VH-VL binders against q9nrl2r1430to1533. Designs and how they scored, part 19

Target 1, 104 residues: q9nrl2r1430to1533
Amino acid sequence: GGVHELSAFEQLVVELVRHDDSWPFLKLVSKIQVPDYYDIIKKPIALNIIREKVNKCEYKLASEFIDDIELMFSNCFEYNPRNTSEAKAGTRLQAFFHIQAQKL

## First folded at step 1 (VH-VL)

Design i4h (framework fv_iluzanebart)
Fold by ESMFold2-Fast, scan of step 1:
Structure i4h (fold): chain C 104 residues (1-104), chain A 121 residues (1-121), chain B 107 residues (1-107)
Amino acid sequence: as target 1 above (104 residues)
Amino acid sequence: EVQLVQSGAEVKKPGESLKISCKGSGYSFTNYWIGWVRQMPGKGLEWMGIIYPYDSDTRYSPSFQGQVTISADKSISTAYLQWSSLKASDTAMYFCARYGLPSFYETFDYWGQGTLVTVSS
Amino acid sequence: EIVMTQSPATLSVSPGERATLSCRASQSISSYLAWFQQKPGQAPRLLIYGASTRATGIPARFSGSGSGTEFTLTISSLQPEDFAVYYCQQYYSWPLTFGQGTKVDIK
């Protein structure tokens, strides 16, 4: 871990947030809007939480940051059927992440 | 130069406790993780866990969680791997290695020479 | 966990020959792959990280390639000192996992 790695995490999370397909991932799923979500997903996470962890210097390794991003995508594919707009957005954003992660 | 020096070979009986060491030199010890890797006789490499010496943040492989304790003393640039009660199945070569690069790609870049631990009745 | 599978288990080659070693990940790991060399009685030595970047001091005859799930280590002109076991390792996701190793043996 170093300053360069912290800056890279911040830049990458900003790029994810700005992506057109980030909308399902910007903040935690609402219990009111989706009441069964937390019965199915046991480790909820979203980009706003990941960004907060970056800002608090909670990621000492790129692998820890990557694990949280991959958990976010895994939760999306577990909850949402493959034909949903959420799952399709997740598939495209995950592919974008895999390309950007090579900069870490 | 970067160097990791491990403690010498150990011969133990089942049920005994053991603590082996890994001393770093030639770099900022607190700025890199130290990992532990097991190699059973004639077998491949198994990651056990890592520790960040600055704050003793420790991460274990699920296979080794609760079986060993990893610790570090940053005042003497030394990391430790400890067993409370050894088993015959703990017979192996144990390596320590420095983990994490300053700017890009995390990996084990420098390794200790290894500590052979033999546990037999 | 991500499972790393290496092939072949043993590769027999003559000095001066080209050796090609394969490593497959059970899921995409991008380019988060390292290669290590281990000689009998010695600690592993880092050869390649980021799938294709040679570590400092590693001879140019060693090269790595691949991304995603399929990776290759190539030794372009095998020297006597290159007879060793080679391990691939992913550092994309926790826990860190190694392949079972490929032994490069003299013919």
Scores: ipSAE 0.000, ipTM 0.614, lowest interface PAE 15.5, mean pLDDT 87

Design i4i (framework fv_iluzanebart)
Fold by ESMFold2-Fast, scan of step 1:
Structure i4i (fold): chain C 104 residues (1-104), chain A 122 residues (1-122), chain B 107 residues (1-107)
Amino acid sequence: as target 1 above (104 residues)
Amino acid sequence: EVQLVQSGAEVKKPGESLKISCKGSGYSFTNYWIGWVRQMPGKGLEWMGIIYPYDSDTRYSPSFQGQVTISADKSISTAYLQWSSLKASDTAMYFCARHSTIFGSYYPFDYWGQGTLVTVSS
Amino acid sequence: EIVMTQSPATLSVSPGERATLSCRASQSISSYLAWFQQKPGQAPRLLIYGASTRATGIPARFSGSGSGTEFTLTISSLQPEDFAVYYCQQYYSWPLTFGQGTKVDIK
């Protein structure tokens, strides 16, 4: 399928975006709504930024892509207490990612 | 026909500078990485670094960072590997190779230059 | 860095026999593994990429398998032109790293 081909990284980030548990990760955390976030999280990232990097062909090796996705989850668990809906969504999405990443 | 053609063999003395070349043809030179690989006499392959000619984005192996300079001139489809001061331990065959994309995933070294033999002796 | 270890260092086989070459990564590289053939005085030649996909023009007797940390190159019926050194190489993570090579020699 030449005209409908997506890179492996594009296919995976699209799957993550479409997942029910992606809502905490779609865009960067708002400084207005969560003013202490950027005092605690030193390397913020979100799926929209990762998707932009994929589109610009910035990920040349699978490890670079995987590292950015893992950073996103690490930030979630660092900021959000384990009992929050955000941390629970992150746990489920990370498990989904680990299964899908085996195909990379 | 994709082809990488390297400059000829070099015989140098320790302390001398050297710049060797790798000229690409038969493809869009600016859209593919060019990597450099060292092979010391009787030894295996060692990756040195890589350059993307479109914007000169360059990445080095930690073992070669600061020891060599990789550059490219996209107007003549040529990549370069340069030493400011050669050592006897730089005696080796040096290969350039193209880094390709298959369906949006990158893999290195689908087409190789013929190699440039560099001999450094006093 | 990811260390690539090949075994055996030398494999002695007769023409027409099967050769099996092993490559191990120090950590998981998924399927981002390539195999190269190098004959004396020549540049390396890409044989296999993505652990199991033959490069253009490579004979069907060459096959690759494996994922994660353990990989195999198989030559099903060795021809005289197949006596060479074979290298595996990971392209999962920077820096790119090669195995030390397996020499396939005539018995």
Scores: ipSAE 0.015, ipTM 0.693, lowest interface PAE 7.8, mean pLDDT 88

Design i4j (framework fv_iluzanebart)
Fold by ESMFold2-Fast, scan of step 1:
Structure i4j (fold): chain C 104 residues (1-104), chain A 121 residues (1-121), chain B 107 residues (1-107)
Amino acid sequence: as target 1 above (104 residues)
Amino acid sequence: EVQLVQSGAEVKKPGESLKISCKGSGYSFTNYWIGWVRQMPGKGLEWMGIIYPYDSDTRYSPSFQGQVTISADKSISTAYLQWSSLKASDTAMYFCARLYDFTSGYPLDYWGQGTLVTVSS
Amino acid sequence: EIVMTQSPATLSVSPGERATLSCRASQSISSYLAWFQQKPGQAPRLLIYGASTRATGIPARFSGSGSGTEFTLTISSLQPEDFAVYYCQQYYSWPLTFGQGTKVDIK
């Protein structure tokens, strides 16, 4: 990416962060709060990490950015049973992301 | 360059209120926890609490819960530590520090220069 | 809360000698241990995290080891700028806790 691509990634991350269903994804799951999380999830990621990568220009392709967002949702569905508030929020936020990602 | 810049030294009397600040620059302020650490004269470091500036999620050490208030204003990249009523025992150096989420945990990596608070009658 | 105990309280060492500092946790903290250096009038500086990983810019003479409850910081050839107080800190569980510090002083 160019300047417009970086702006698009930043805009999309901001939209995701502002979404009502972003609460499970804003920051990394704490080992202190959920000790077994890192035994199950081997590639943890959250919106704060993704936003930092955008700001440091670490995404060279839109596909790399999309892959990190999809990893975040994949981790959510792997750790959380389908009927949890976390999984339900993830399902709604992922649908929102898929619509917005068409602009990339 | 990552920097945490704290407000200047304070001299107060018991019973007075006080709010000190810690301003972050050179990084995405809302993406890192800010912690507060007390160091009483001639003594070691004591953990007080931590705040995540984006959503103001705040955690206190049990010894400091109800004694102080930690807050943040993300629009100006500033965290705060506040007392409603100071005591002589609050005389100390207060440090803010950034905490980063590594896969290995949450070490404090960058520190402010400290704010000296003196409370005496 | 997890109690961190450092020994000795004061270590007297000559420049060029090796300094070995100990830190013990009251329960297992795996490798969630950091070491900090504090010089008079200054803020603490991160030296080691994850028990053994040097922070960026920290000289190779500083090394950390240990896991579980027993941890060591070693300074292989003490330089004049290394005379300071050293703190260990666990970040395994809330609340975060520091050791009481070891002062590395000139002999």
Scores: ipSAE 0.006, ipTM 0.597, lowest interface PAE 10.9, mean pLDDT 87

Design i4k (framework fv_iluzanebart)
Fold by ESMFold2-Fast, scan of step 1:
Structure i4k (fold): chain C 104 residues (1-104), chain A 122 residues (1-122), chain B 107 residues (1-107)
Amino acid sequence: as target 1 above (104 residues)
Amino acid sequence: EVQLVQSGAEVKKPGESLKISCKGSGYSFTNYWIGWVRQMPGKGLEWMGIIYPYDSDTRYSPSFQGQVTISADKSISTAYLQWSSLKASDTAMYFCARGYTLYHSGSPFDIWGQGTLVTVSS
Amino acid sequence: EIVMTQSPATLSVSPGERATLSCRASQSISSYLAWFQQKPGQAPRLLIYGASTRATGIPARFSGSGSGTEFTLTISSLQPEDFAVYYCQQYYSWPLTFGQGTKVDIK
């Protein structure tokens, strides 16, 4: 906790949002565009929700922040076949996240 | 034991290039930031920049951006500070220091090198 | 950038006496402040981080306090080896910045 740790989470979330491969993760998956998504994925999350949680000081530990980011990637790989653009973007963004998260 | 060992003193002329080193041992080199600090004769400490050796993510202090290059070779646990063209005003003691990440509950910049004295004169 | 200002520039103290050093930040840095000791010809040594946490091996006579913009380093019973220059440093935001230093001299 504290302002410095939350500033670090905000910085990392901004870097993720600005990454070219963030497009599948910016917002919650639409039920209109993907009707069966919420039948398969029981704990949906996206970068806009994680950013809100950072801004509201809801993460008390770095591990809680990391768990939410990892949940986001886990959901992507569970729903999307490996050969999809979504899964490929997720793989690259997750690698980027793992490198940046080592600074936390 | 955790330590940072810096290269020896340098005497150079204006316009010459220089690269000094800072070698880490006794810890996971890639898991800590390495920072460079300048101390001009009789003056205080100034941060120049920091580098994270795992991915070479580098951040420069505004007054040093474009004046120096910071790099690291993680295969030999060594960080570098480099000038393409030295000026007399670069005469100073240069220190390297390792800094913690939020994941390491260690203190910020807890281990320092012994310093490298750089003298630039005609 | 956050400007760190230390006072006094020089403090003259006799051995066994209390020394109090001040550090001020130009904006709030919460508790993200470190204190360093530097002796002539030596590298800086970390004394305190998080405004009040002693680094490993630092004697109990060194204590830090403060939060936000006003910080203090106290040496409760000054020993001969404590005559040195002391620097505060914020690590709240980039770029990292030091104060100008306070020199603790013998009376």
Scores: ipSAE 0.000, ipTM 0.551, lowest interface PAE 17.2, mean pLDDT 86

Design i4l (framework fv_iluzanebart)
Fold by ESMFold2-Fast, scan of step 1:
Structure i4l (fold): chain C 104 residues (1-104), chain A 123 residues (1-123), chain B 107 residues (1-107)
Amino acid sequence: as target 1 above (104 residues)
Amino acid sequence: EVQLVQSGAEVKKPGESLKISCKGSGYSFTNYWIGWVRQMPGKGLEWMGIIYPYDSDTRYSPSFQGQVTISADKSISTAYLQWSSLKASDTAMYFCARQLGYSDFYSGAFDIWGQGTLVTVSS
Amino acid sequence: EIVMTQSPATLSVSPGERATLSCRASQSISSYLAWFQQKPGQAPRLLIYGASTRATGIPARFSGSGSGTEFTLTISSLQPEDFAVYYCQQYYSWPLTFGQGTKVDIK
């Protein structure tokens, strides 16, 4: 049901935000700091955007929430070479997410 | 050619230590996860753990945590699997394998496999 | 951990026939599913990753399908060299887990 699922999404987002490997994902990438990012990444997203969508009840299905989190990781791996601190953080945080998402 | 070459067969007694190796060539060794997979005689495949050689970030299956040590020496493109004290139940074929990772760095399938190292432990 | 269950345990097929192998995950794994072939005395060989993408050098007679919890490997016209044990593997979550295997044997 809606209220219970909203609580589950919010709880999971809070756990992701507090994870040591969340630093590349907390907010949208700055065009000033990374000028070519938006030339490569067509659907940018970050945890702060996902959290806002959860709070506004914009996810009607658990799959929509999961898709946005997966998009965030997909963007990370598309932009960042595998041997970067960003890609490694993404790898670890995605693993954590997959374990937690089994409860959704 | 991208390949993983493992050390040769081992015959050991219970209580002995052992370290087997897996050497990568033909690719950027530090940029791919290397996993270890056990296959007991006549049985299926069991994932033991995985290491990222660049920083030695290592993850173990819960069944193997504390049973083995996985390590890597990136200067010689070699990963290792080690036992401090072997048991008869460690008798198995051990494979190393490179994680694919082309579409998903974390969740890549194992695309390149070593030939295997047969470890026999008997008293 | 995610449990992978394969069926049947053994499949008896004649050369030229279609073989269909099933793999079921205890939780949704999206498309993070690989299929491997293992012949006696050999290392496993990657056939399919991402549930449906053939690995380099794998013949077109091998195809994978499915998503979520139900997956299928199909060999459209079984060749003599295809008699082997086949394993599915989820790589959605750690620990990585394999199915118990399906042995494709001669009828």
Scores: ipSAE 0.006, ipTM 0.569, lowest interface PAE 14.3, mean pLDDT 86

Design n1 (framework fv_nezutatug)
Fold by ESMFold2-Fast, scan of step 1:
Structure n1 (fold): chain C 104 residues (1-104), chain A 121 residues (1-121), chain B 107 residues (1-107)
Amino acid sequence: as target 1 above (104 residues)
Amino acid sequence: QVQLQESGPGLVKPSQTLSLTCTVSGYSISSGYYWHWIRQHPGKGLEWIGSIYHSGSTDYNPSLKSLVTISADTSKNQFSLKLSSVTAADTAVYYCARDLYSGKGWYFDLWGQGTTVTVSS
Amino acid sequence: DIQMTQSPSSVSASVGDRVTITCKASQGISSYVAWYQQKPGKAPEPLIYAASSLQSGVPSRFSGSGSGTDFTLTISSLQPEDFATYYCQQYSSYPLTFGQGTKLEIK
């Protein structure tokens, strides 16, 4: 990708961060609050890390950006049971992402 | 525009609970995602104590174990620190601080002026 | 926990000097490092975030660089108001950790 694709990624990640359901995804999961998280999740990621990668031009293709966002949701659903507030927030935010990502 | 102000007793006796409050002005606690407590021992560096998310979720430094509790009262636009069973080692300047998720991650963009706490008889 | 180690612990310099302070993380933290300046009796103030981004209102003589594990704060031409203690901080993961501080004092 080009500068326009990177600008589109920045706009999309900002929209995700501002969404009401972004709260489980803003920062890496706390090792203190959730001590077993890093035993289960082998590739942790969060919106702050994804945004930094966008700003440093680390995504060459839209598919690489989409893969990181999907990894974030996959981690959420792997760790959190379906009936949790985290999983429900993730489900809604992922649906929002899929609609917005059609622009990419 | 936005200010953080620590308040609480300057002197606490050993074995008692230290209670500090941070009052936020010009910004709603529910609009900022993370609010933190940080301390500095005399002549030493900075130590992160813990944080609270506006939803009430907390993270604590493992070095402080179960001794620390952070809570928020959004109706008063305040968040508070309780440190139980204090000793002379808890003598420090205590700061509250804000971080926000906009831009390039979460760093402490705003600090209170700090409040000095001495633990002695 | 991610340990942040600063070098040197103290540096003596003169007005107009170029000063460099280094910070090393015990594991990769990408660019999630901030630098703070603290003057005696005052709260720390942010100077740099995301390793190299200058905080609004901070003079352009301050700059940051680095990624991964090795980070540097540079003051290109030291001014009298710059004599203070400087701290690096990682914000990649909890617990948040600071370097031990570098005291910049008059030569």
Scores: ipSAE 0.000, ipTM 0.558, lowest interface PAE 15.2, mean pLDDT 84

Design n1a (framework fv_nezutatug)
Fold by ESMFold2-Fast, scan of step 1:
Structure n1a (fold): chain C 104 residues (1-104), chain A 121 residues (1-121), chain B 107 residues (1-107)
Amino acid sequence: as target 1 above (104 residues)
Amino acid sequence: QVQLQESGPGLVKPSQTLSLTCTVSGYSISSGYYWHWIRQHPGKGLEWIGSIYHSGSTDYNPSLKSLVTISADTSKNQFSLKLSSVTAADTAVYYCARGYESKLGPYFDYWGQGTTVTVSS
Amino acid sequence: DIQMTQSPSSVSASVGDRVTITCKASQGISSYVAWYQQKPGKAPEPLIYAASSLQSGVPSRFSGSGSGTDFTLTISSLQPEDFATYYCQQYSSYPLTFGQGTKLEIK
C-alpha cells in the first residue's frame, strides 16, 4: 500500500482506540499479571502494536492490516469465555470495525 | 507526544520518607500502560523499584520489601513514590517511566529526565 | 531474581567500526529482552525490544539477536553520537532486572 492507505489505517486505529469497547485491546496482556495467557495465545497483538506497525509502514496491503485486527479479536475470543466483559466488548468492537473497514 | 517529569525534594534526611511525584502529559494515565519508578545509584546501573496500573494494582521489587508505596492520582494525571526509612544507600537519580507491553512484558518506551535525591544528615 | 550479565564492561572503538555487546541471563527468558542507550546526563532511551525488534526512530545500524539466555546488540558502523552506556533488560519475570551496563568510548 501507498501513503493514502497508511493514512486510512491510522485514522481507523484512532477510531478503534477511542471506542468505548477498546479497553481490552489497548495494550498487550501482561505476562506477569496473566501468566497463562502466553501458553494459550501464540500470536499476541494489541492496538498499540498495530498502530506502531502502521507508523513503521509495515502494512503493504489493506488485507495485512485487516488480518492483524482480526487476529486481535480472534485472540480475545480464544482466551476469554463468551460471557466475560472482554468477550462482549470484543464482539461489539469487531462489529464496529467491520462497518468502518468497508471503506478500506 | 508523551512526556514525564519527576518532582520532589533533592535532599532527605536519614530515617525520613522520600516522596516523589511524576507528572504525565500527552497521555492519560487512566487510558492504560503501567507506570514505573526506576533509580540509578552514582556510578552504577539501573534498579527497578516498582509499578502501578491506574486501577491501583502495584508490583514492587522484593529487595525494597514494604519500604515502597506507589500510588496514582488520575485526576491530576500523576503517580507517586514513597520510600520510607531512607539511608545513604538510597542516594540516586530517580526516574519515572511508562511500561510498554510488547511481546507480553513491560519495557520502558518513555522516561522522565530524572531527579537527583541525596540522603544526608 | 534473574541476573543479567553484560560483556564487555567497556569498549573503545573508532567511528565506522562494528561493535558487539553481549548480555547473558541466568535462566531462560525466551526473547523478552530490551536494550537501552544512555548518554551522559540523560535518561535511557529504548533501542530494541523482544530481543530483535527495532524501536521506532532508531537508526538501522542498531540490531539485536539471540534467544534463551544469550543476547547480542550490534552497531554495524559506529557513529560519534553512539558514545554512551548500553543496558540490557529482561522482562520475562518480576522483578525486572538490568545488566550492569557497557560503556562505549569513541576514539
Scores: ipSAE 0.000, ipTM 0.543, lowest interface PAE 16.9, mean pLDDT 85

Design n1b (framework fv_nezutatug)
Fold by ESMFold2-Fast, scan of step 1:
Structure n1b (fold): chain C 104 residues (1-104), chain A 121 residues (1-121), chain B 107 residues (1-107)
Amino acid sequence: as target 1 above (104 residues)
Amino acid sequence: QVQLQESGPGLVKPSQTLSLTCTVSGYSISSGYYWHWIRQHPGKGLEWIGSIYHSGSTDYNPSLKSLVTISADTSKNQFSLKLSSVTAADTAVYYCAREGLYSKTYPFDYWGQGTTVTVSS
Amino acid sequence: DIQMTQSPSSVSASVGDRVTITCKASQGISSYVAWYQQKPGKAPEPLIYAASSLQSGVPSRFSGSGSGTDFTLTISSLQPEDFATYYCQQYSSYPLTFGQGTKLEIK
């Protein structure tokens, strides 16, 4: 607890953002580039939104933070066929997340 | 070369739990990618049961309604299936399979030989 | 769930014949279709992935085509070892689903 202390959630989000496989997850999917995305995915989320929620202290429990990260991966696997670069990146990043989340 | 081998009891009584193990050789489960269970009822097609990543992350076919649990033991290079409250409808050949490493070998590139499970009293 | 429907359910053919099996998805799945061959008492063996890409070691007489909802597996000149059951599978969405199978039998 101090003004300059970072939460465990912030540290974990930073580690995810720095991971080589984070590229599909950094920002919300563009409707211009992927027009049908928002017809299929009803609860869109990305690491920049999750980080904003962490910074605004919107997560009261570790489970709420974990749920948002898992939603991000669930959306990836729902929209992207399994053999895409997006789905493969998601699979590896999710495994990394599960190891890191053991610290929470 | 990658090889998968199923093992477990060939006969299970109704209402009991079916337990099967897949032993992987020639590749480390800890090296990544998903590992799957698939079954085939006598004279019928293939049904996907579920998958596991070595971290413990699992996906299950919703049709099995939480009756299925898949787990991994990386120290033994094995992953296992538990199917609870079995009935005669669970009589099938059970296969384990590996998901392909990249787009050229996706989806199931290696399968076990299959193990026959009969549910009867 | 995406339903995969194969046609025909069975086909009788002679060695040297061209055989075509079709597979239809209940919704668009781009090219995310695989084909498997299964012989009695054996596990399925992968033949084709991404609708048209031949698995390493599979004979060139096998080919796949299609995108969206309609897919075909073709054997250009049937050999004795090709008499088997063939399955299509989509891997676009969970749960993973298979066609009901097409049994290729000797005439």
Scores: ipSAE 0.000, ipTM 0.534, lowest interface PAE 17.5, mean pLDDT 84

Design n1c (framework fv_nezutatug)
Fold by ESMFold2-Fast, scan of step 1:
Structure n1c (fold): chain C 104 residues (1-104), chain A 121 residues (1-121), chain B 107 residues (1-107)
Amino acid sequence: as target 1 above (104 residues)
Amino acid sequence: QVQLQESGPGLVKPSQTLSLTCTVSGYSISSGYYWHWIRQHPGKGLEWIGSIYHSGSTDYNPSLKSLVTISADTSKNQFSLKLSSVTAADTAVYYCARDSYWGKGLEFDYWGQGTTVTVSS
Amino acid sequence: DIQMTQSPSSVSASVGDRVTITCKASQGISSYVAWYQQKPGKAPEPLIYAASSLQSGVPSRFSGSGSGTDFTLTISSLQPEDFATYYCQQYSSYPLTFGQGTKLEIK
């Protein structure tokens, strides 16, 4: 916990946001564009929400931060068939995250 | 300790449906991860067949012309493969595997021991 | 489909040798490559993920490198237990595809 740990979370979330494959994860899924999403996904989350939690010091442990990022990917793979652009982007971004998360 | 075990008939006649089941122990399939079927033809390399997520979401290798159905039974902690209209070309060792969802992406971190299937009249 | 081509198809080596196996993708796959070791009669075991990251429990003599289309698995000092068939796999695009395998044999 501490300033250095919070800085690490912010750095990692910024790297995820800047990644070319972040587009499915930047904001919550639209109910209008994807009407059945919230019938299937019980704990919706996105990078803007995770970043807000980092900024408000809501993550006390690296494991809590990692759990929220993994929930985001889990939701993507649960909703989206693997042949979709969303699932393909999620697969690549998750692999990137796993490499970066070794710093935590 | 995660363990996967394939089961099913070792011999299948041409034109019939091949049915295999993978039983998972040490981890609940409803807790996550993608679960896959992979086969290996005699003396050859590995071929990915398809995958399932516990919600019922599936992906299949297009080369199998959608003759593949993968399903999950979370109450039994199992997932299964059905391959319709089999031919001698479907003779292979069949593996079930988990991809490394939590830590490493799409590499396969746990495999079953494999089950040999021969398609012959 | 992304085709993965391994070279060589077989290599003969002695204990203590440095062995290099190459894998080439038919299109750019960034670093989305895994390597597996398979011994006769057994399922493949993962060695490397993300082209260069070593799996937990795998000896440090194994290393991976490369990005884009060209990837390499290196064994720095071959041990008796390393004689096996090695496979690369891409996970950049579906369907998931494997190389044809490289058999590492005793001289």
Scores: ipSAE 0.005, ipTM 0.558, lowest interface PAE 15.2, mean pLDDT 84

Design n1d (framework fv_nezutatug)
Fold by ESMFold2-Fast, scan of step 1:
Structure n1d (fold): chain C 104 residues (1-104), chain A 121 residues (1-121), chain B 107 residues (1-107)
Amino acid sequence: as target 1 above (104 residues)
Amino acid sequence: QVQLQESGPGLVKPSQTLSLTCTVSGYSISSGYYWHWIRQHPGKGLEWIGSIYHSGSTDYNPSLKSLVTISADTSKNQFSLKLSSVTAADTAVYYCARVPYDSGKYLFDYWGQGTTVTVSS
Amino acid sequence: DIQMTQSPSSVSASVGDRVTITCKASQGISSYVAWYQQKPGKAPEPLIYAASSLQSGVPSRFSGSGSGTDFTLTISSLQPEDFATYYCQQYSSYPLTFGQGTKLEIK
């Protein structure tokens, strides 16, 4: 839970945010645009919320950080059909995350 | 086909509660669409009042929030508007309308024909 | 609240004319704009969503453009049935808000 781990989590979130496939994940899904989302997805999360949790030192273990990122991808695949641009972006970004997470 | 029909009193006295019902046919309100109330003052534009989703979740125009209640009765395939403490300013044509929950498509795709409400003694 | 301002408030045109109606948002709303047509005594009918996407069944002479704060509805070749009042509407944030309307009249 030290400063070295905080730095690693922040660097990884920044890399995810900068990735071309991050667009479905930058902010919480809009209730106006997608009201259906909040009836289906019970634990909504996005990169801006994860980054805020990193900045507030809310992750005690790397596994907790990884769990929140995986929840974000799980929500994407639960809500979005496989052939959507959101699901395809999620698949590529998740693969990128798994490679980068090996550093944690 | 989908049809929406407003019903309620055409005349309401100041300080009373206006109650309107929208009856939906050709589509079930429980099927995941957002259902709205919109009004149009005489000779003026459109004003959004509020909405209800099939889960019962409601959103109201902040200018009306303390005065407005929207509810749904899925057994009758209806949703309703109650507007309390009405004044002459609430005189308008009231519409009910549907918005599908399509990503990026927030469009009132079906409307009722409108019901005229006059607030007068 | 996001204010939607239309211009002009009215426009007179002839059949076959190209007509442009503009709509300005008081703050950035991305592409979250819809356009509606209303004929006297009737409910509004949807034309366009997401600033530029044509609703099914709407004639191709109608088109929308814009992003951010400035939006435009264009009728490329005006037909007799197009004389009506047109409204823009933002759906970026609650409360949902409409422009004041543009009345399209016969010249």
Scores: ipSAE 0.005, ipTM 0.605, lowest interface PAE 13.1, mean pLDDT 87

